# VH-VL binders against Endoplasmic reticulum disulfide reductase DNAJC10 (DNAJC10): the designs that were tried, part 30

Target 1, 103 residues: Endoplasmic reticulum disulfide reductase DNAJC10 (DNAJC10), of Homo sapiens (Human) (q8ixb1r130to232)
Amino acid sequence: EIITLERREFDAAVNSGELWFVNFYSPGCSHCHDLAPTWRDFAKEVDGLLRIGAVNCGDDRMLCRMKGVNSYPSLFIFRSGMAPVKYHGDRSKESLVSFAMQH
Below, E stands for the ipSAE of ESMFold2; O stands for the ipSAE of OpenDDE; V2 stands for 0.75 times the mean of E and O plus 0.25 times the DockQ between their complexes.

## First folded at step 22 (VH-VL; framework fv_mogamulizumab)

Design k6 (from k1 with light chain S32E; at its last look DockQ between E and O 0.81; V2 from the best seeds 0.00; counts 0 for: pae E 2.8 > 2)
Fold by OpenDDE, look of step 22:
Parts: sequence; C-alpha cells; structure tokens
Structure k6 (fold): chain C 103 residues (1-103), chain A 123 residues (1-123), chain B 112 residues (1-112)
Amino acid sequence: as target 1 above (103 residues)
Amino acid sequence: EVQLVESGGDLVQPGRSLRLSCAASGFTFSYYYMSWVRQAPGKGLEWVATISGSGGSTYYADSVEGRFTISRDNAKNSLYLQMNSLRVEDTALYYCAREGYDYEYFDDAFDIWGQGTLVTVSS
Amino acid sequence: DVLMTQSPLSLPVTPGEPASISCRSSQSLLHENGYNYLYWYLQKPGQSPQLLIYLGSNRASGVPDRFSGSGSGTDFTLKISRVEAEDVGVYYCMQADEYPYTFGQGTKVEIK
C-alpha cells in the first residue's frame, strides 16, 4: 500500500505514468511521527486511485536533498512530465484526500 | 548527557589490523548518521567514513576505501571501524562524531564529538 | 572532490578586535533545497572539534553571538566581532554537500 522508495527506483516510479503522493520523512522527526498514522489511513482510503510512497531520508538524505526537501515531513505530488507539487495544507486525512483528488 | 567515547587505539605495524569502537549514550543512537573523522599529528581534519542510522548505507574516503569498514550495532549503541592493511599514513587520532540534524529543518552537522582514540602505525 | 580553501591559514588577533576567516569551495554548496551545506568548527588547543556554525549562517547551541557565518554558493566567511582569549584555536570549514566530506586546511587563530 505505502511503497518505500529508494534512490535507484524513485525516478522510474514517479515517471511511470501514475500519480504519486510521496512522504519524505526522517526517523527522528516528531512531526513525522505525528503524521505517520494519518498517512497510513490516507493511503488505505485512496488505495487504487493513486500511488502512495514514502522516502526515509534517514536512509538516504542525499536523495531527499536532490528532490528539494528542506524540512520534515515534506509531501509532494509527482506526475510524469510535470514538475512536482509540494503540499502545504493541513496534515489531516480529509485534506490529503482532497488535495490528491484534485490532481 | 550526550556522549561519545572512543576506544581501541593502539600502536601497530604496517599491514596489521585494528578495530575501533565508539560507545554512544544520551540519545537515540539509531536516529543518527555516525562518522569517523581522523587527525594526523599536527595536521588538519580528514573525514574517514559515514554510516546511516540503520546501517544500510556506508560511505568512505578514497584513502581508506577497501581497507576500512564502518559498522554499527544499534542494540549496543556502538559504532565501529574495522581497519585492515594499515599504513603509516593512517596514523591519527580517530574521532567518533554524531551527524546531528534539525528535526524540522534539514541539517547534518558533526554536533557531538568524542575525545578520540590514537592509532599509531609504525614499523 | 570539493576543494575547500581557507584564508588566512594563520591569524594573529588582538583581544577585542574583530577577526574574519574566508572559506572558498571549488563548487557551489548551495543545494536545490535552498541550503548551503557549509559548516564551521573550532578546535581549541588540546580539545576535540566543536560545531560553531551550521548551514552557513546558523549558530550552534551555546555559541556566543560574537560569532557569525555568512556567504552562499562558493564564498563563505566566519566572523568574530570581538575576539576573546577563549577563541584561540584552529577553525575549520567543512562541506557536507556531497561525499566525500572535505575540510579546509584550518585557520590558526592566536592572540598577539
């Protein structure tokens, strides 16, 4: 359901033609821990509608830097051929679903 | 109190092996990248190796690649540096350092250092 | 590898006077995320290095406000507004933008 993306598979995944919503997080980040349950619930609700990803910046922080991440957590929408869109809304399941459905 | 304590430094002959240890306390060890930085007598600082929190990623300086292995045991809050095929130029004080980060903003700095353990390679 | 060049390498200073150390990188340390991955450390005599500045311009916890870091891209500066005796030591800049991490040569600050 939530797919952990690593460096070698990231670009291929987000350019696959499917819509991806990716959570860039760090293990020591308290706000990331707060978001985790919501992200899981969100992923379940939109299962089959779009792809939900997660990147552990604690495992590969350079990947996160390359993707423009400068704070945790960072949520981005990826669609092939388009620039990524950063999510700036409320970190509630309802808001996440609404945002995802707009793309 | 956050603390790093190195051990294992010794006097050895070229070609020998040595294993350094670093004991961490006062923080969640597995959340942090850890590194070894060395300093030859009277010289500057040289990065040696880095390992990710999970241990899944390791990085080495060219000067030690293939000879040194950085590893960690998160259950024991310990960082290690296995040094094989030691050379005279490996002589240095070896520091264990935590790569601290801001939980909200992306930062990775050596914010905690041990006192170092001395490795001397001499024939 | 990213080459880090510090200047001067030796800096005698009169207490109370300002000091300035330059650090130049062979390539830009400004990442796409907007941060400069440049750090400053101080190693006092007989001690381990300690972090002074992170991400180019942020003082680490406990660092006096007489220390300041500035710059972006390839040119960075560490300034001490009023040097004190306790500021004696060797200052290093370091880039962590990419592996391998590289340090400058170090600048030895001494009291005249």
Scores: ipSAE 0.774, ipTM 0.930, lowest interface PAE 0.7, mean pLDDT 95
Fold by ESMFold2, look of step 22:
Structure k6 (fold): chain C 103 residues (1-103), chain A 123 residues (1-123), chain B 112 residues (1-112)
Amino acid sequence: as target 1 above (103 residues)
Amino acid sequence: EVQLVESGGDLVQPGRSLRLSCAASGFTFSYYYMSWVRQAPGKGLEWVATISGSGGSTYYADSVEGRFTISRDNAKNSLYLQMNSLRVEDTALYYCAREGYDYEYFDDAFDIWGQGTLVTVSS
Amino acid sequence: DVLMTQSPLSLPVTPGEPASISCRSSQSLLHENGYNYLYWYLQKPGQSPQLLIYLGSNRASGVPDRFSGSGSGTDFTLKISRVEAEDVGVYYCMQADEYPYTFGQGTKVEIK
């Protein structure tokens, strides 16, 4: 399932020891709207393997800036004790799964 | 047609209250941060307050914090500024502004402005 | 608060010639994410402000090619390659790197 992360719980969640793949989005962003169905399908496919999150930067854009987001959508892998890894590939479900399994 | 229309400006005495409104149309109001920016007569621009699209985050200039409250009603496409304990230095034309030129680039630009509503605080 | 200082404050121009406006911030506006959170606005006589340049160097939609923004960190410039009569008004720089958002004092551009 996709967990919406807000400022208060973001750091605790991504540092929990679980692997997180997080979608930083904005409600006004057309590419974010295009990704949404694929993100949902991806989340269903990898459920139980890693945690899937979303951050609404339209509600707290300064949080997104602090995490290195410079465009929307931005997709990051977070692992406790390691630097976040940004996803740069195409936004197909197959590519998202492949990237997630590599990390 | 994208439009912002302010109202509620008036001549009031110091210490009184006033509520400004901004009616938005032509875009999905809830997607955007909204701001109030003011301009004292013959002076430059001063940011006053900002509210997030959902209304969950608010920010204020130090000169107005504790006296002004920004709010929005997304069902009515309306932005508000409740101004309490008004001072002479609050005299200005108050603009409603939409923030966020291109969310794909993480922008905070004031890309749409209203015509302004004049607040005069004088004894 | 980030102090924004514009120069000149008054800029008489001759149509057809270039013009340049400087904006300096009291701290860097270059964020770790690679963007300069610096914006330029024009307020024409009797009008509301309008966005010209966002994130330091990007022209807003509908803004003529004669306008360009440059600079990074603390020192930014707005250039008009060939001034037209319709370009008169007050130009403001603004930072949106941190709250409170702050504007420069304005540069009044007028035909001499």
Scores: ipSAE 0.398, ipTM 0.821, lowest interface PAE 2.8, mean pLDDT 89
ESMFold2 (binder alone), look of step 22: mean pLDDT 92; pTM 0.949

## First folded at step 23 (VH-VL; framework fv_mogamulizumab)

Design n1 (from f6 with heavy chain T50D; at its last look DockQ between E and O 0.79; V2 from the best seeds 0.00; counts 0 for: pae E 2.8 > 2)
Fold by ESMFold2, look of step 23:
Structure n1 (fold): chain C 103 residues (1-103), chain A 123 residues (1-123), chain B 112 residues (1-112)
Amino acid sequence: as target 1 above (103 residues)
Amino acid sequence: EVQLVESGGDLVQPGRSLRLSCAASGFTFSYYYMSWVRQAPGKGLEWVADISGSGGSTYYADSVKGRFTISRDNAKNSLYLQMNSLRVEDTALYYCAREGYDYEYFDDAFDIWGQGTLVTVSS
Amino acid sequence: DVLMTQSPLSLPVTPGEPASISCRSSQSLLHSNGYNYLYWYLQKPGQSPQLLIYLGSNRASGVPDRFSGSGSGTDFTLKISRVEAEDVGVYYCMQADEYPYTFGQGTKVEIK
């Protein structure tokens, strides 16, 4: 399932020792709406393998700025003790799975 | 047509309370941060407070913190400012403003403004 | 708080001539994400403010191309290449890099 992360819980979640793949989005963004069904299907496919998160930057723009988000959507992998890794590939489920498995 | 209409401004005595409203139309209200910005007569602009699209995040200018409360009702497309312990220095035209211009990039421009509602605090 | 200082505070202009307004911030407005969180507004007489320039240099929709914004970090400029009578009013710069958001004092542009 996709877990919505807010400021108070974000750092604890991504530093929990679990692998997180997080979608930073804006509710008004058309590319974000286009991604939503693929992100949902991806989350189902990797359930139990890694944690899937979402951050609504329309609800906390400063959190998103602090994490280096400069456009929507931005997709990042977080792992405790490592710098976040931005996903730059196409937005197909297959590419998302491939990227996640490398990490 | 994107529109913001403020209401609730009045003449009140110091120490009293007042509640401002802003009715939004022509856009998806819940997508946007909303602000109150005020302008004392003959003076410049002063940002007062803002609130996130869901209402989960609020920020206040130090001059109003603890006295003013910003809130929103997304089902009614309405923004509110509850003003308690009013002071003469709170006398101003209060504008409602939408924050954001480019949905795909970070931006907190005040791209749409209402006409303002006048609050006068005097004894 | 980030202090925003505009210069000049009063700018008499002749229609058809260029005009320039400076805005300086007490700290850099250039975020590590590459954006300058600096905005320009015009308040025409008797009207609400209107957005002219966002993120330092981007012209808002419907704003004539005679308006341009430039600068980065702490020093920003709004230029009007050929002033028209409808351009009179008070111009404000604003930073939105950190809370509280703050405006400059305003520059009153008037026809000579």
Scores: ipSAE 0.376, ipTM 0.816, lowest interface PAE 2.8, mean pLDDT 89
Fold by OpenDDE, look of step 23:
Structure n1 (fold): chain C 103 residues (1-103), chain A 123 residues (1-123), chain B 112 residues (1-112)
Amino acid sequence: as target 1 above (103 residues)
Amino acid sequence: EVQLVESGGDLVQPGRSLRLSCAASGFTFSYYYMSWVRQAPGKGLEWVADISGSGGSTYYADSVKGRFTISRDNAKNSLYLQMNSLRVEDTALYYCAREGYDYEYFDDAFDIWGQGTLVTVSS
Amino acid sequence: DVLMTQSPLSLPVTPGEPASISCRSSQSLLHSNGYNYLYWYLQKPGQSPQLLIYLGSNRASGVPDRFSGSGSGTDFTLKISRVEAEDVGVYYCMQADEYPYTFGQGTKVEIK
């Protein structure tokens, strides 16, 4: 359902041809904790429609930095051959689903 | 009350080993990268190594790579530096430092420092 | 490794006068995420280093507003608008853009 992505597998995953929506989070981030339940519910709702990922920046902050993350949580859409798209909307399940379905 | 307290510094001969410890308190230890930074007598600061919150990622300065090992025990809120094959040039005050000032800014600043523990390597 | 070069290395100042310290990096510290991973620390005599500025221009908590950090890319400056006696110490810039983290040589600020 939610795939934890590490540095070694990140590029291969997001360039696999599937649409990825990835949550870059940090364990000590309070807003990340607030989002976590919503992200889980979101992942369940869009299961099979796109790939849902998570990157623990607390384990590899350089990976997150390399991907353009500058705050936690950061949500990005990845599609092969395209520049990542950062999500700036409400962190509600409905908004996340709407955004995901537009891509 | 956030605090870091180093210990383990000693006088040793070249080639010997030493293990430094850093006790953390006042914050959720496992949420932070931790670094060792050293300062030779009368000299500037030199980054030595750091370790991620989970301990899954470690990085080392070339000057200590292969000889030093940074590790942590989150259950004990402790950071360690195993120092093997010590050299005279390893003589320094060793600080442990917390990395990260504000999670909102994805910051890597050393915002908390210990008092340091002195390691002297002399023949 | 990223080379950090500070200037001057010694800075005698008169209380009340401004001070300026330069820090140059051998490569840009401006990351694609928009941040400059440049930090300033002060080590007062007999004390541990303390954070002054993070990400190039942000004052750490408790740091007086007479301290300011500026710059981007490869050239950075720490300014003290009016130096006080308590500002004596060695100032270090540090980059954390890439490993290994590297410090400048330090700038010793002392009262004339």
Scores: ipSAE 0.833, ipTM 0.942, lowest interface PAE 0.7, mean pLDDT 95
ESMFold2 (binder alone), look of step 23: mean pLDDT 93; pTM 0.950

Design n2 (from f6 with light chain A96S; at its last look DockQ between E and O 0.77; V2 from the best seeds 0.00; counts 0 for: pae E 2.6 > 2)
Fold by ESMFold2, look of step 23:
Structure n2 (fold): chain C 103 residues (1-103), chain A 123 residues (1-123), chain B 112 residues (1-112)
Amino acid sequence: as target 1 above (103 residues)
Amino acid sequence: EVQLVESGGDLVQPGRSLRLSCAASGFTFSYYYMSWVRQAPGKGLEWVATISGSGGSTYYADSVKGRFTISRDNAKNSLYLQMNSLRVEDTALYYCAREGYDYEYFDDAFDIWGQGTLVTVSS
Amino acid sequence: DVLMTQSPLSLPVTPGEPASISCRSSQSLLHSNGYNYLYWYLQKPGQSPQLLIYLGSNRASGVPDRFSGSGSGTDFTLKISRVEAEDVGVYYCMQSDEYPYTFGQGTKVEIK
């Protein structure tokens, strides 16, 4: 399940004590469209293991800027009490799973 | 061809209302933040309001907050500005503008402008 | 609110010579993500504004390379290396680092 996060709920969700992997995207971004099927498949594979989120930066680009997003898509791991960790790997499902399991 | 066309400008008395429209064509309207920018006769540019692509976020200049409402209808490719309680200082040419030049850069550039619609508020 | 100050406000120019316009902001426009949220627009007589420069120094498509933007933080410059007659109009800088978005007062460029 992929949970769409908006400004009012973002901080509460990522500070809930659960591990979050969040996709910051824009509707007009072609690379974001290319990622979408893989992100959905990844979310199914890790269902129940960690929380999968998405932020539509086309709805609130200032939220995305405040979280350190400088390009689309940007993928981050959030853990309560820790600095967000940006994912820099390729966008394959295997690499996403491997990264998530390290955290 | 990417195009923005404003309409609805008129001569009105103070305290009245107007609704401006902006028709968009030639691009995927729902992908873009849209803004209204105004220019009083012989004066510079002043940002008025901005709305996100989905319509979920809106922002207003202090001079219009509580009186003006920006909205959009993505099914009709249309942007609106509802202007209530108009004042003489609202007299201006109102431009519709698209925000965003290169998404890789996260920019807010006004890259496409309409020709403007004139609002005159006088008693 | 971020105050944007342009100088000069009036700039008579000779065709073929360089010209320079300054824009200063009351606070840094350099965001922690690495971008300067500063833009330059030209409004030619009787026309709508058009984008020249985005994010401080990037030239918009179709803008001649005689236009260049430079600077960072609070001090920005628009340069025209060889002024042409079609370059007349009012130049505006704008910031989008925070709401409200604000413009400079404009610099009127005219052929002398």
Scores: ipSAE 0.400, ipTM 0.828, lowest interface PAE 2.6, mean pLDDT 90
Fold by OpenDDE, look of step 23:
Structure n2 (fold): chain C 103 residues (1-103), chain A 123 residues (1-123), chain B 112 residues (1-112)
Amino acid sequence: as target 1 above (103 residues)
Amino acid sequence: EVQLVESGGDLVQPGRSLRLSCAASGFTFSYYYMSWVRQAPGKGLEWVATISGSGGSTYYADSVKGRFTISRDNAKNSLYLQMNSLRVEDTALYYCAREGYDYEYFDDAFDIWGQGTLVTVSS
Amino acid sequence: DVLMTQSPLSLPVTPGEPASISCRSSQSLLHSNGYNYLYWYLQKPGQSPQLLIYLGSNRASGVPDRFSGSGSGTDFTLKISRVEAEDVGVYYCMQSDEYPYTFGQGTKVEIK
């Protein structure tokens, strides 16, 4: 359901041809903790429609930095051959679903 | 309240081994990258090694790679530096430092430092 | 490795006067995420280093507003608007843009 992405598999995953919505988080981030339940519910709702990923920046912050993350949590949509799109909307399940379905 | 306390510094001969410890308190230890930074007498600061919160990733300066091992025990809120094959040039005050100022933002600053523990390598 | 070069290495200052320390990196520290991974530390005599400025221009908690960091890319500056006796020590810039982390040589600020 939610796929934890590590450095060695990240690029292959997001360039696989599938649409990815990835949550870049840090374990010490309070806002990340707040989002976690919503992200899980969101992932369940869009299961099969797109790929849901998570990157633990606490394990590899350089990966997160390389992907343009500058705050936690950061939510990006990845599609092969396109520049990543950062999500700036409300961190509600409804808003996340709406955004995801637009891409 | 947030505190780092190093220990284990000693006088040793070249080629010997030494293990430094750093006891952390006042914060959730496992959430933070931790580092060792050393300072030779009368010299500047030199980064030695860094370990991720989970301990899954480690990084080393070339000067210590293959000889030093950074590790952590999150259950004990402890950071370690195993130093093998010590050299005279390893003589320094070794600081334990916490990386990360604010988890809302992407920051890697050494915001908390210990008092340091002195390692002297001499024949 | 990213080479960090500070200047001057010694800076005698009269109390109340401003001070300026330069730090240059051999490559840009401005990341694509918009941050400069440049930090300033102060090591007062007989003490451990303490964070002054993070990400190039942000004062750490408790740091007086007479301290300011500026710059981007490869050129950075730490300024003290009016030096006080308690500002004596060695100032270090450091980059964490990539491993290995590297420090400048340090700038020793003293009172004339």
Scores: ipSAE 0.793, ipTM 0.932, lowest interface PAE 0.7, mean pLDDT 95
ESMFold2 (binder alone), look of step 23: mean pLDDT 94; pTM 0.958

Design n3 (from f6 with heavy chain Y103W; at its last fold request DockQ between E and O 0.90; V2 from the best seeds 0.00; counts 0 for: pae E 3.5 > 2)
Fold by OpenDDE, fold request of step 25:
Structure n3 (fold): chain C 103 residues (1-103), chain A 123 residues (1-123), chain B 112 residues (1-112)
Amino acid sequence: as target 1 above (103 residues)
Amino acid sequence: EVQLVESGGDLVQPGRSLRLSCAASGFTFSYYYMSWVRQAPGKGLEWVATISGSGGSTYYADSVKGRFTISRDNAKNSLYLQMNSLRVEDTALYYCAREGYDWEYFDDAFDIWGQGTLVTVSS
Amino acid sequence: DVLMTQSPLSLPVTPGEPASISCRSSQSLLHSNGYNYLYWYLQKPGQSPQLLIYLGSNRASGVPDRFSGSGSGTDFTLKISRVEAEDVGVYYCMQADEYPYTFGQGTKVEIK
């Protein structure tokens, strides 16, 4: 499942010890809309292997800025005690899965 | 055509209330943060309030906090500013403005402005 | 609050000559994401403000290339390479790095 993360719970979630892959998106972003179905399919495929999150930057832009987001969509891997890793690869399910499994 | 049209400005006495409206057209209203910015006669620009696309988040200048309420009706493509306990210093031309410019990178700039509606608070 | 200070407040310019407006912020507007959340607006006489520059150095659509924004952190500059009559108005810088959003005092550009 995709967990919508809000400001108050974000840090606790990504520092929980589990691996998180988070999609930072904006409602008006066309590329975000393009990614949405892929992200859903990806989330289903990796269910139970890692945590999949989503942050609506349209609801909290400042949160997104604080997390280093400077474009939409932005995909980051979070692991406790480590610096976030931004995903720069192809936005296909296969590529997302491959990237996630490397972490 | 993208357009914002303010209304509701009036002359009122201190302590009274007034509700401003802003009608938006030409874009998907609910996608955008919307703001009110005011300008006292002969003065500069002052940010008043901002509301997120969904309306779930609101932000206010300290000068209006507790007195003004920004809200929106996305079904009506409308932005509102409920102004209570008006003060003389609230006298200004009130602009509604859309926050957004580049969906890929940012949506923070006031890229669309209305023509403003004048609020005069006087004894 | 972030204080925005513009200088000069009045700028008479001869047509064809360059103009430069400074905007300083009381704290850095350079965010960790690499952007400077500094914007420039122009309010022509009797008109609503219009966006000129976003994120410090990017011209908004339709803005002539004689306008340029530069700077980072706390010091920003708006330059007009060759002032034209249509450039008359009040220029405002604004920070949107944090709430409350704050504007500079405005710089009134006039033709000599």
Scores: ipSAE 0.836, ipTM 0.940, lowest interface PAE 0.6, mean pLDDT 95
Fold by ESMFold2, look of step 23:
Structure n3 (fold): chain C 103 residues (1-103), chain A 123 residues (1-123), chain B 112 residues (1-112)
Amino acid sequence: as target 1 above (103 residues)
Amino acid sequence: EVQLVESGGDLVQPGRSLRLSCAASGFTFSYYYMSWVRQAPGKGLEWVATISGSGGSTYYADSVKGRFTISRDNAKNSLYLQMNSLRVEDTALYYCAREGYDWEYFDDAFDIWGQGTLVTVSS
Amino acid sequence: DVLMTQSPLSLPVTPGEPASISCRSSQSLLHSNGYNYLYWYLQKPGQSPQLLIYLGSNRASGVPDRFSGSGSGTDFTLKISRVEAEDVGVYYCMQADEYPYTFGQGTKVEIK
């Protein structure tokens, strides 16, 4: 399941002790639209293994700036007590799964 | 053609209310943050309020907090500013502005402005 | 609030000559994501403002290449390499790093 994260709940969720993979996107971004079906398929494949989140930067762009987002989409791994890890790979489901399993 | 058209400006006495409207066309309205920016006669620009694309986030200048309410109706492609308890200091040309430009990297410049609607508050 | 200070406030120019406008912020506009959230607008006489420069140094679409923005952090400059008659008006800098968004006082550029 893809969990929509808003400002008030974001920090509590990513500091919960669970592993989060979060998609920071903008509704007007064509690359974000291109990623959406792959992100959904990825979320189904890893369901129960890690938490999958999404942040709509069109609703709270200041949150996205605070988290270091400088382009859309941006994909990050969050773990409590550690710096976020940005995903730089291609946007295939296989690469997303491989990256998630390393963490 | 991308357009923003403001309406609802009027001459009113202090303490009264007005509702401004901004009709948007030529773009996907719900994608954009929208703002009101005002300019008192002969003066500079002052940001008034901003609303997110969904309407879920709103922001106000301190001078208008508690008196003004920004809202939008995405089904009607319309932005609103409800102005209550108007003061002489609220006299200005009120612009509707779209925040956007480069969807991949950037979405907070006022890239499209309306022509403004004049609000005059006087006795 | 972030205070934006422009100088000069009035700038008489001769057509064909360069012009330079300074904008200074009370705190850094360079965000941790690497962008300077500084914008320049021109308001021509009797018109609505129009975007000239975004993120400190990028020209908006349709803006002539005689306009350039530079600077980082707290000090920013708008330059017009050869002023034309159509460039008269009031130039505003604006920060959008944090709410409330704030404008400079404006610089009135006039042909002398």
Scores: ipSAE 0.506, ipTM 0.858, lowest interface PAE 2.2, mean pLDDT 90
ESMFold2 (binder alone), look of step 23: mean pLDDT 92; pTM 0.948
OpenDDE, look of step 23: ipSAE 0.801; ipTM 0.936
ESMFold2, fold request of step 25: ipSAE 0.349, 0.258, 0.355; ipTM 0.823, 0.794, 0.821
ESMFold2 (binder alone), fold request of step 25: mean pLDDT 92, 93, 92; pTM 0.945, 0.953, 0.943
OpenDDE, fold request of step 25: ipSAE 0.834, 0.829; ipTM 0.940, 0.939

